# Designs tried in a protein design chat: VH-VL binders against NAD kinase (nadK). Part 31

Target 1, 268 residues: NAD kinase (nadK), of Syntrophomonas wolfei subsp. wolfei (q0aze0)
Amino acid sequence: MKIILVNNRFKENTEKKAQEIAGQLSALNVEVIIDNGLDEPYAGTVDFIMVLGGDGTMLRAARRYGQRAIPVLGVNMGTVGFLSNIEINELAEYLPLILREEYSLEARMMLEVAVFQQQSLLTRVFCLNELLLRSNSPRMLSFALEISGQKLEPYRGDGLIVSTTTGSTAYSLSAGGPIADPQLDAFIVTPVASHIINKRPLVVSPEREISLHLLEEREAIIGIDGQIKMDFGAENRVLIKRAPHPLLMVNLKAKPFFTSIDRSLQRQ

## First folded at step 15 (VH-VL)

Design JJ1 (from GG2 with heavy chain S56D)
Fold by ESMFold2, fold request of step 17:
Structure JJ1 (fold): chain C 268 residues (1-268), chain A 121 residues (1-121), chain B 113 residues (1-113)
Amino acid sequence: as target 1 above (268 residues)
Amino acid sequence: QVQLQQWGAGLLKPSETLSLTCAVYGGSFSGYYWSWIRQPPGKGLEWIGEIYHEGDTNYNPSLKSRVTISVETSKNQFSLKLSSVTAADTAVYYCAREGFLHWTPYGMDVWGRGTLVTVSS
Amino acid sequence: DIEMTQSPDSLAVSLGERATINCRSSQSVLYRSYNKNYLAWYQQNPGQPPKLLIYWASTRESGVPDRFSGSGSGTDFTLTISSLQAEDVAVYYCQQYYTTPRTFGQGTKVEIK
């Protein structure tokens, strides 16, 4: 059995814990790969992914490994979030179940984000929470949104968020979007500081394709899960689709989403 | 690992339609652009076009009016049709995969062996 | 369209000597957000398909000998063969994949002097 341990290279406690856990697993003849974010994603076959940390570390793991359809377990290291399942001090209790594969999986929709120079692909990346389009200058953006080829009236404002239901409690919420049940598959399209009041958040079928491009030459950026930044100009277009595979989150311990909302939001 | 096998008719008359097929073995069809490239005898390489596994195409504008690239996803195959051929279309035709690594394209990393197509004068 | 121009068109080099091929694009092929040049080098031996040597301007493809190296950024690129061997006699092409149509240089034929 081969497992990836994902940790945050900037938190010494998670690095030490990852090494300790790797030693314990190796004693059980489990091969362990540590991904602290410094190197390229592990390319080989893997059976399980364990994330040591908060939601940010889970977002990186989802981006790197989510399309491999591999079980991913969030292990909380002190900060309660939306994406952890068990606490670090409970790991020894649940480890036998992990090794016997006695757990359920919860599917979480991901976005596929493709950025083009006109018609040529520049990059394709996957994310769990959201894509952000925003101005990178004092001036507002003027941009076009198309949904499955249907051109909406132009947007004008600071930007736009295209979020998954999992991302509904992140930046989309602060911009006025709804909280969505993460078991639903949908896009949530939330304007950022729109001058057009009738540009309300939209909830869109996951089967749609969403396209964005600027209508004027302006400096803009595309942000991915708050962790990747890309320049975006008038020569670029972004296409957003449901990713081919959801993130498969391991459920070892019951963690009701709705009763946890207030606690988790206090920590964001 | 990944291998491309290509086939099709090697001799055509003017005005006929060139038709070539490329099959993908030993790897994923999904997640890649698949390309056709040609090389006239003694000359350089000319990109004909590409297709994404879901069917989106980009064509060389010089050939766009005559070219169709299509996919058959159930068979891991993609094909080239070039209509109204002339002697100028005589070339070795290659299929290729556009490589993709760490969220970025990196050029054509797997090529078919090529098919010589001769258009009689 | 981004035009790719190679120099020289033909190059004769003694065994064990250095071969240098230049490639210039009419527009930048640098994706600045990732600091990656979308430029590849191919080797084509007689009667064979092209083989990828270098991608992202300077990264060697797996299995390519260390004597091959790529350098440059933006619009100006160089392929270097540090010590030419007999099997390196081929035509070499640069290619941009930053935009469509994808374009190749005209090729550089490398021969033993």
Scores: ipSAE 0.675, ipTM 0.863, lowest interface PAE 1.7, mean pLDDT 91
Fold by ESMFold2, fold request of step 17:
Structure JJ1 (fold): chain C 268 residues (1-268), chain A 121 residues (1-121), chain B 113 residues (1-113)
Amino acid sequence: as target 1 above (268 residues)
Amino acid sequence: QVQLQQWGAGLLKPSETLSLTCAVYGGSFSGYYWSWIRQPPGKGLEWIGEIYHEGDTNYNPSLKSRVTISVETSKNQFSLKLSSVTAADTAVYYCAREGFLHWTPYGMDVWGRGTLVTVSS
Amino acid sequence: DIEMTQSPDSLAVSLGERATINCRSSQSVLYRSYNKNYLAWYQQNPGQPPKLLIYWASTRESGVPDRFSGSGSGTDFTLTISSLQAEDVAVYYCQQYYTTPRTFGQGTKVEIK
């Protein structure tokens, strides 16, 4: 059995704890690969991914490994978020179940984001929470949103968020989007500081394709899960689809979403 | 390991339509652009066009009026048709995968062995 | 269209000596957001398809010997074979994949002197 441990090298205690857990797993004849974010993603076959940390570490793991259809367990290291399942002090209790593969999986929709120079692909990246289009200057953007070839009236404002339902409690929420059940597959399209008052958040079928491009020359940025930043100009277009594979999140311990919303938001 | 196998008629008369097929084995068809490239004898390489697994195409403008590239996803195949051929279309025709690694393209990493197509004079 | 110009058209080099091939694009092929040049180098032996050697201008494809290296950025690129071996006799092409149409240089034939 081979497991990837994903940690954040610069977070307090996560590096030491990852080494300790790797030692425990090795003693149980489990091959361990540590991914601290400095090297390229491990390319070989693995059976399980364990994420040591908060939601940010999970977002990186999802970006790196989410399209490989491998079970991913979030292990909380102190800050309660939306994406961990068990606490670090419970890991020993649950290790036998992990090794016997006695757990359930929850599928979480991911976005596929493709950025083009005219018709030529520049990058295709995957994310768990959201894509942000925003101005990279004090000036607002004028941009076009197309949904499955249907051109909406132009947008004007600071930008736009296209999120998954999992991302509904992240930046989308702060921009006025709804909280969504993460078991739904949908896009949530939320304007950021729209100058056009009648532009409301949209909830869109996951079968749709969302396209964005600027209508005037402006400096803009595409942000991915708040972690990747790409320049975006008038020569570029971005296409957003449901990713081919969902993130497969491991459930070992019940974590009711709706009764926990307030606690999870307060601890952010 | 991904392998490309290509086939089609190797000898054509002027005005006929060139038709080649490329099959993909040992790897994923989805998630990639698939290309056709040709090389006249003793000359350099010319990109003909590409197709994404979902059907989107980009063609070389010099050939666009005569070229059709298609996918048959259920068979992991893509094809090239070049209409109204002349002797100038005599070349080795290659299929290729446009490589993709860590969210970025990186050129053509897998090539078919090539098919010589000769158009009689 | 981005035109790719290679120099020289042919090159004769003694075994064990350095071979240098230049490639110039008519426009930048640098994707600034990733700081990656969308530029590849291929080797083509007679009767065979091209083989990818270098991508992103300077990254060696797996299985390619250390003697091959790529450098340059933006519009000016170089392929270097630090110590020419007999099996390196081939035609070498640069290619951009920043825009469509994808375009290749004219080729550089490398021979043993």
Scores: ipSAE 0.659, ipTM 0.858, lowest interface PAE 1.8, mean pLDDT 90
Fold by OpenDDE, look of step 15:
Structure JJ1 (fold): chain C 268 residues (1-268), chain A 121 residues (1-121), chain B 113 residues (1-113)
Amino acid sequence: as target 1 above (268 residues)
Amino acid sequence: QVQLQQWGAGLLKPSETLSLTCAVYGGSFSGYYWSWIRQPPGKGLEWIGEIYHEGDTNYNPSLKSRVTISVETSKNQFSLKLSSVTAADTAVYYCAREGFLHWTPYGMDVWGRGTLVTVSS
Amino acid sequence: DIEMTQSPDSLAVSLGERATINCRSSQSVLYRSYNKNYLAWYQQNPGQPPKLLIYWASTRESGVPDRFSGSGSGTDFTLTISSLQAEDVAVYYCQQYYTTPRTFGQGTKVEIK
């Protein structure tokens, strides 16, 4: 068995724990690769990914490895979130199950975000939570939203969020989006401070494609999962669709979403 | 190792339609842009157009009115049609893959061997 | 369209000497967000398709000898062969893939002096 341990290099406790766990796993004849974010993602074949930290670390891991259809376990280290399954102090207990591959998987839809210079692809990003289009100035943006070829009325506001159902409890929620069942595949399109005060979020089928572009010569930014920032101008467009592969989240421990959502939200 | 094999008629008369096909072996067809490039004898390279595996196309404006690029995903193939050919369309035609690293394009990393197409009356 | 202009059109260099090819784009091909120049260099031998040498202006493709290097940013780029070898005799092309249509330089023929 080969496992990637993903931790946060900026959190010393996760680094130390990663080393400790790596040692333990090595003693059990498990090959371990530690990814603290300093290097490029490991390109070789692996059987399991263990994410040590909070939701942010999981999001980064998802972007780095989610498209590879590898089981990903979130191990929480002191912060309450939605993306961890077990606590660090529980790892020893569940380690035998991991090694025997006795766990269930929950598929979480990811976004495929393609950014274009005119008609030329600049890059693609796969992400678990959301894409944010936001003004880079105090002025409102004017931008076009198209869903599967259907052109909506131009949006005016600070920005727009396109979120997965997983991301519904992230920034989309703060912007007034609905809380969605993470077992449901859907896009949530949430306006950010729309000039139309009653502009409502849209719940969109994962089979559809969402296109965004600016309607004026202004500078904007694209944010991915609150961690990646890209410039976005009038010559750019973004295409959002369901990623071809979901993130395979490992379920070792039952974690009821709806019964814990209030508690989790209060701790954010 | 990814390889591109291309084939089609190499001799055409004016006003006919050029038709070439490129097949992908040893790698994934999905996720890539596939391009056609031509090179007249003794001259430089001209990009004709590209197609994404899902069917989205971009054409060189200079050829857009005459060019059609299509995909047949079930066969890992993509094709070029160039209508109303003239002597000016005489060239070696290449199919190529635009590779990517970390989902970011980085150039045409795999090429077919080329097909000479001669247009003569 | 982004026009690509190479200089010189032809270059004769002695074996073991440095060969330098310049390429200029009519517009910047720098994607600022990633700090990457969408510029590639190709080598083409007679009767063969072009071969990718350098991508993102300065990164060597796998298998390309160390004597090949790319530099530059924005609109001005350079391909350098530090020590010309006999097998390096070829036509070299720069290419931008920042926008469509993709465009190539006119090519530079490198010969042995």
Scores: ipSAE 0.911, ipTM 0.962, lowest interface PAE 0.5, mean pLDDT 94

Design JJ1 (from GG2 with heavy chain S56D)
Fold by ESMFold2, fold request of step 17:
Structure JJ1 (fold): chain C 268 residues (1-268), chain A 121 residues (1-121), chain B 113 residues (1-113)
Amino acid sequence: as target 1 above (268 residues)
Amino acid sequence: QVQLQQWGAGLLKPSETLSLTCAVYGGSFSGYYWSWIRQPPGKGLEWIGEIYHEGDTNYNPSLKSRVTISVETSKNQFSLKLSSVTAADTAVYYCAREGFLHWTPYGMDVWGRGTLVTVSS
Amino acid sequence: DIEMTQSPDSLAVSLGERATINCRSSQSVLYRSYNKNYLAWYQQNPGQPPKLLIYWASTRESGVPDRFSGSGSGTDFTLTISSLQAEDVAVYYCQQYYTTPRTFGQGTKVEIK
């Protein structure tokens, strides 16, 4: 059995803990790869991914490994969020179940984001929470949104968020979008400081295709899960679809979403 | 290791339609752009177009009115049709995979062996 | 369309000596957000398809000997063969994949002097 331990290299306690857990796993004949974000994603096959940290570390793991259809377990290392399942002090208790593969999986929709120079692919990335289009200057953007070939009235404002239901509690929420049940598959399209009065957040079928481009020359940015930033200009467009594979999140411990909303939001 | 096998008629008359097929073995069809490139005898390389595994296409504007690239995902195949051929379309035709690594394209990393298509009357 | 211009059209180099091929694009092929040049180099032996040597301007493809190296950024690129071998006699092409249509240089024939 081979696993990846994903951690945050800038926190001393998480790095030491990752090494300790790697030692425990090695003593059980488990091959361990540590991904601290320093190197490119591990290219080989693995059976399981263990994320040691908060939601940000999980977002990096999802981006790097989510399309490989590998079970991913979130292990909280202090700050509780929406994406951890167990606490670090509980890992020893659950480790036998992990090794015997006695756990359930919860599928979480991901976005496939393709950025083009005209019609030429520049990059294709996957994300768990959201794509943000925003102005990179004090001036507002004028941009076009198309949903499955249907052209909406032009948007004017600071930007737009296209989120999964998992991402509904992230930037989308701050911009006025709804909290969505993460068991639903949907896009949530949330305007950011829109100057068009009748623009409201939209909840959109996961089978739709969403396209964005600027209607005038402005400096803009595309953000992915708050972790990747790309320049976006008048010659660019972005296409957003449901990713081919959901993130497969491991459930070892019950974590009721609705009763925990206020606690989880206060810690973000 | 990914391998491309291509086939189709090698001798055509003017005004006919060139039709070539490329099959993908030993690797994933999904997640890649698949390209057709041609090389007239003794000349350089000309990109004809590309298709994403889901069907999206980009064509060379110089050929766009005559070109159709299609995909048959269930067979891991993609094909080229070039209508209304003339002697100027005589070339070796290659299929190729557009390489993709670390979220970015990186050029054509796998090529078919080529098919010589001669247009004569 | 991005025009790719190679120099020279042909090149004769003694065995074991350095061969240098230049490629210039009419527009930048640098994707600034990733700081990667969408520029590839290919080797084509007679009767064979092209073979990828270098991608992202300077990264060697797997299995390519380390005597091949690429350099440059933006619009100006160089393929270098540090110690020419007999099997390196071929035509070499640069190619941009930053925009469509994908375009190749006209080719550089490398010969043993």
Scores: ipSAE 0.686, ipTM 0.871, lowest interface PAE 1.6, mean pLDDT 91
Fold by OpenDDE, fold request of step 17:
Structure JJ1 (fold): chain C 268 residues (1-268), chain A 121 residues (1-121), chain B 113 residues (1-113)
Amino acid sequence: as target 1 above (268 residues)
Amino acid sequence: QVQLQQWGAGLLKPSETLSLTCAVYGGSFSGYYWSWIRQPPGKGLEWIGEIYHEGDTNYNPSLKSRVTISVETSKNQFSLKLSSVTAADTAVYYCAREGFLHWTPYGMDVWGRGTLVTVSS
Amino acid sequence: DIEMTQSPDSLAVSLGERATINCRSSQSVLYRSYNKNYLAWYQQNPGQPPKLLIYWASTRESGVPDRFSGSGSGTDFTLTISSLQAEDVAVYYCQQYYTTPRTFGQGTKVEIK
């Protein structure tokens, strides 16, 4: 068995724990690769990914490995979030199940974000939570939103979020978006301070495509999962669709989403 | 190793339609842009157009009115049609793949061997 | 369209000597967000399709000898062959893939002096 341990090099405690766990796994004849974000993602075949830390680390892991159909386990290390399944102090208890591959998987839809220079593809990114388009200044943006070829009225505001249902409890929530069942596949399109008061968020079928482009000669920002920043100008276009592969999240321990959502939100 | 094989008629009369097909072997057809490029004898390279595996196309404006690129995903093939050919369309035509690393394009990394198409009366 | 201009049109270099080819784009091909120049270099031998040598202006394609190097940013780029070998005799093209249509330089013929 080969396992990737994903941690955050900027969090010293996760680095130390990764080394410790790596040693333990090695003692059990498990091959271990540590990914702290310093190097490129491991390109070889692996059987399991263990994410040590919080939601941020999981998001990075999802972007790095989410399209490879590898089971991904979130191991929480003292943070409050929605993407971890077990606590670090529970790992020893569940390790035998992991090694025997006795666990359930939950598929989580990811976004495929394509950024274009006019009609030329610049890059694609996959993300678990959301894409954010926002102004790069205190001024409102003016941009075009199109859903499956339907051109909506020009949008004016600070920005727009296109989120997965997983991402519904992230920035979209802060912007007034709905809390969505993570077992549901859908886009959530949440306005960020629209010039139209009480502009409502949209829940959109995962079969549809969403496109964005600016209607003015200004610089904006594309944000991915709150971690990646891209410049976005008048010559750029964004196309958002459902990623071809979902993230396969490991369920070792029952974690009822709706019974814990209120508690989790109260702690944030 | 990914390979491209291309075929089609190499001799045309003026006003006829050029038709070439490129087949992909040894790799994934999905996820890539596939291009057609031509090179007149003793001249440089001209990009004709491209098609994504899902069917969206981009054409060179200089040829747009005469060019059609299509895909047959079930066969891992894409094709080029160029209508109303003249002597100026005489060239070696190449199919090519635009590769990507970490989902970012980096150039045409796989090429067909080329097909000489001669337009003469 | 982004125009690509190479210089010189032809270059004769002695074996073992440095060959330098320049390429200029009419506008920047730098994707600032990634700090990557969408510029490629190709080598073409007679009767053969072009072969990718350098991408993102300075990264060698797999299998390309280390005597080949690319440099530059924005609008000015350079392909360097540090020590010309006999098998390096070919026509070299720069190409931008920042916008459509894709455009190539006119080519530079490299010969042995």
Scores: ipSAE 0.918, ipTM 0.965, lowest interface PAE 0.5, mean pLDDT 95
Fold by OpenDDE, fold request of step 17:
Structure JJ1 (fold): chain C 268 residues (1-268), chain A 121 residues (1-121), chain B 113 residues (1-113)
Amino acid sequence: as target 1 above (268 residues)
Amino acid sequence: QVQLQQWGAGLLKPSETLSLTCAVYGGSFSGYYWSWIRQPPGKGLEWIGEIYHEGDTNYNPSLKSRVTISVETSKNQFSLKLSSVTAADTAVYYCAREGFLHWTPYGMDVWGRGTLVTVSS
Amino acid sequence: DIEMTQSPDSLAVSLGERATINCRSSQSVLYRSYNKNYLAWYQQNPGQPPKLLIYWASTRESGVPDRFSGSGSGTDFTLTISSLQAEDVAVYYCQQYYTTPRTFGQGTKVEIK
């Protein structure tokens, strides 16, 4: 078995823990790759991904490895979030199950975000939570929103969030989006300070495509999972689709989503 | 290794339709943009157009009115049709793959061997 | 369209000497978000399709000898062959893939002096 340990190099405690776990796994004849985000994602074949940290680390892991159909386990290290399944102090208990592959998987829809220069593809990004389009200045943005070829009225506001159901408890929630069952696949389109007061979020079928482009000659920003920043100008457009592969989240321990919402959100 | 094999008629009369097909071997068809490029004898390269594996196309505006690029995913093939050909369309036609790293395009990394198409009365 | 202009049109260089080809784009091909220039260099031998040498302006394609290097950013780019070899005699093209249509330079013929 080969396992990737994903941690955050800027958090010393996760580095230390990753090394410890790597040692333990090595003693069990498991090959270990540590990914602290410094280098490019490991290109080789692996059997399991263990994310050490919080939601942020999971998001990064998802972006780096989520399209490889590899089981991903979130191991919480004292943070508040929704994406970890077990606590670090529980890892020893569940390690035998991991090694025997005795766990269930929960598929989580990811976004496929394609950024274009006019009609030319610049890049694709896969993400677990959301895409944010926001103004790069105190001024509101004017942009076009299109869903499955249906052109909606021009949007004016600070920005727009397109999130997965997983991302519904992230920035979308703060912007007034609905809390969605992670067992559902759907887009959640949440306005950020729309010119139209109380503009309602949209819940959109995962089979549809969402397109965004500016209606003015100015610079905006695309944010991915709150971690990646991209410049977005008048010559750019974004196409958002359901990613072809979901993130396969490992479920070792029962973690009821709805009973944990208030607890988790109130602690943030 | 990925290879592209292309075929089609190499001799046409004016006003006929050029038809070429490119087949992809040894690699994935999905996820890539596939392009047609031509090169008149002794001249440079001209990009004709591209097609994504899902069918989205982009054409060179100079040829858009006459060009159709299509895919047949079941066969890992994509094709070029250029209507109303003239002597000016005489060229070696190449199919090519636009490769990507980390889902970011980086250029035409795989090319067909080319097909000479001569338009003559 | 982004116009690509190479200079010179032809270049004769002695074996073992440096060959330098310039390429200019009419517009920037820099994707600022990634700090990557969407510029490629190709080598073409007679009767053969172009071969990708350099991508993102400065990254060598796999299998390309170290003597080939690309540099530049924005609108001005350079392909350098540090020590010209006999097998390097070919026509070289720059190409932008920042926007559509894709466009190529007119080509530079490199010969041995």
Scores: ipSAE 0.918, ipTM 0.965, lowest interface PAE 0.5, mean pLDDT 95

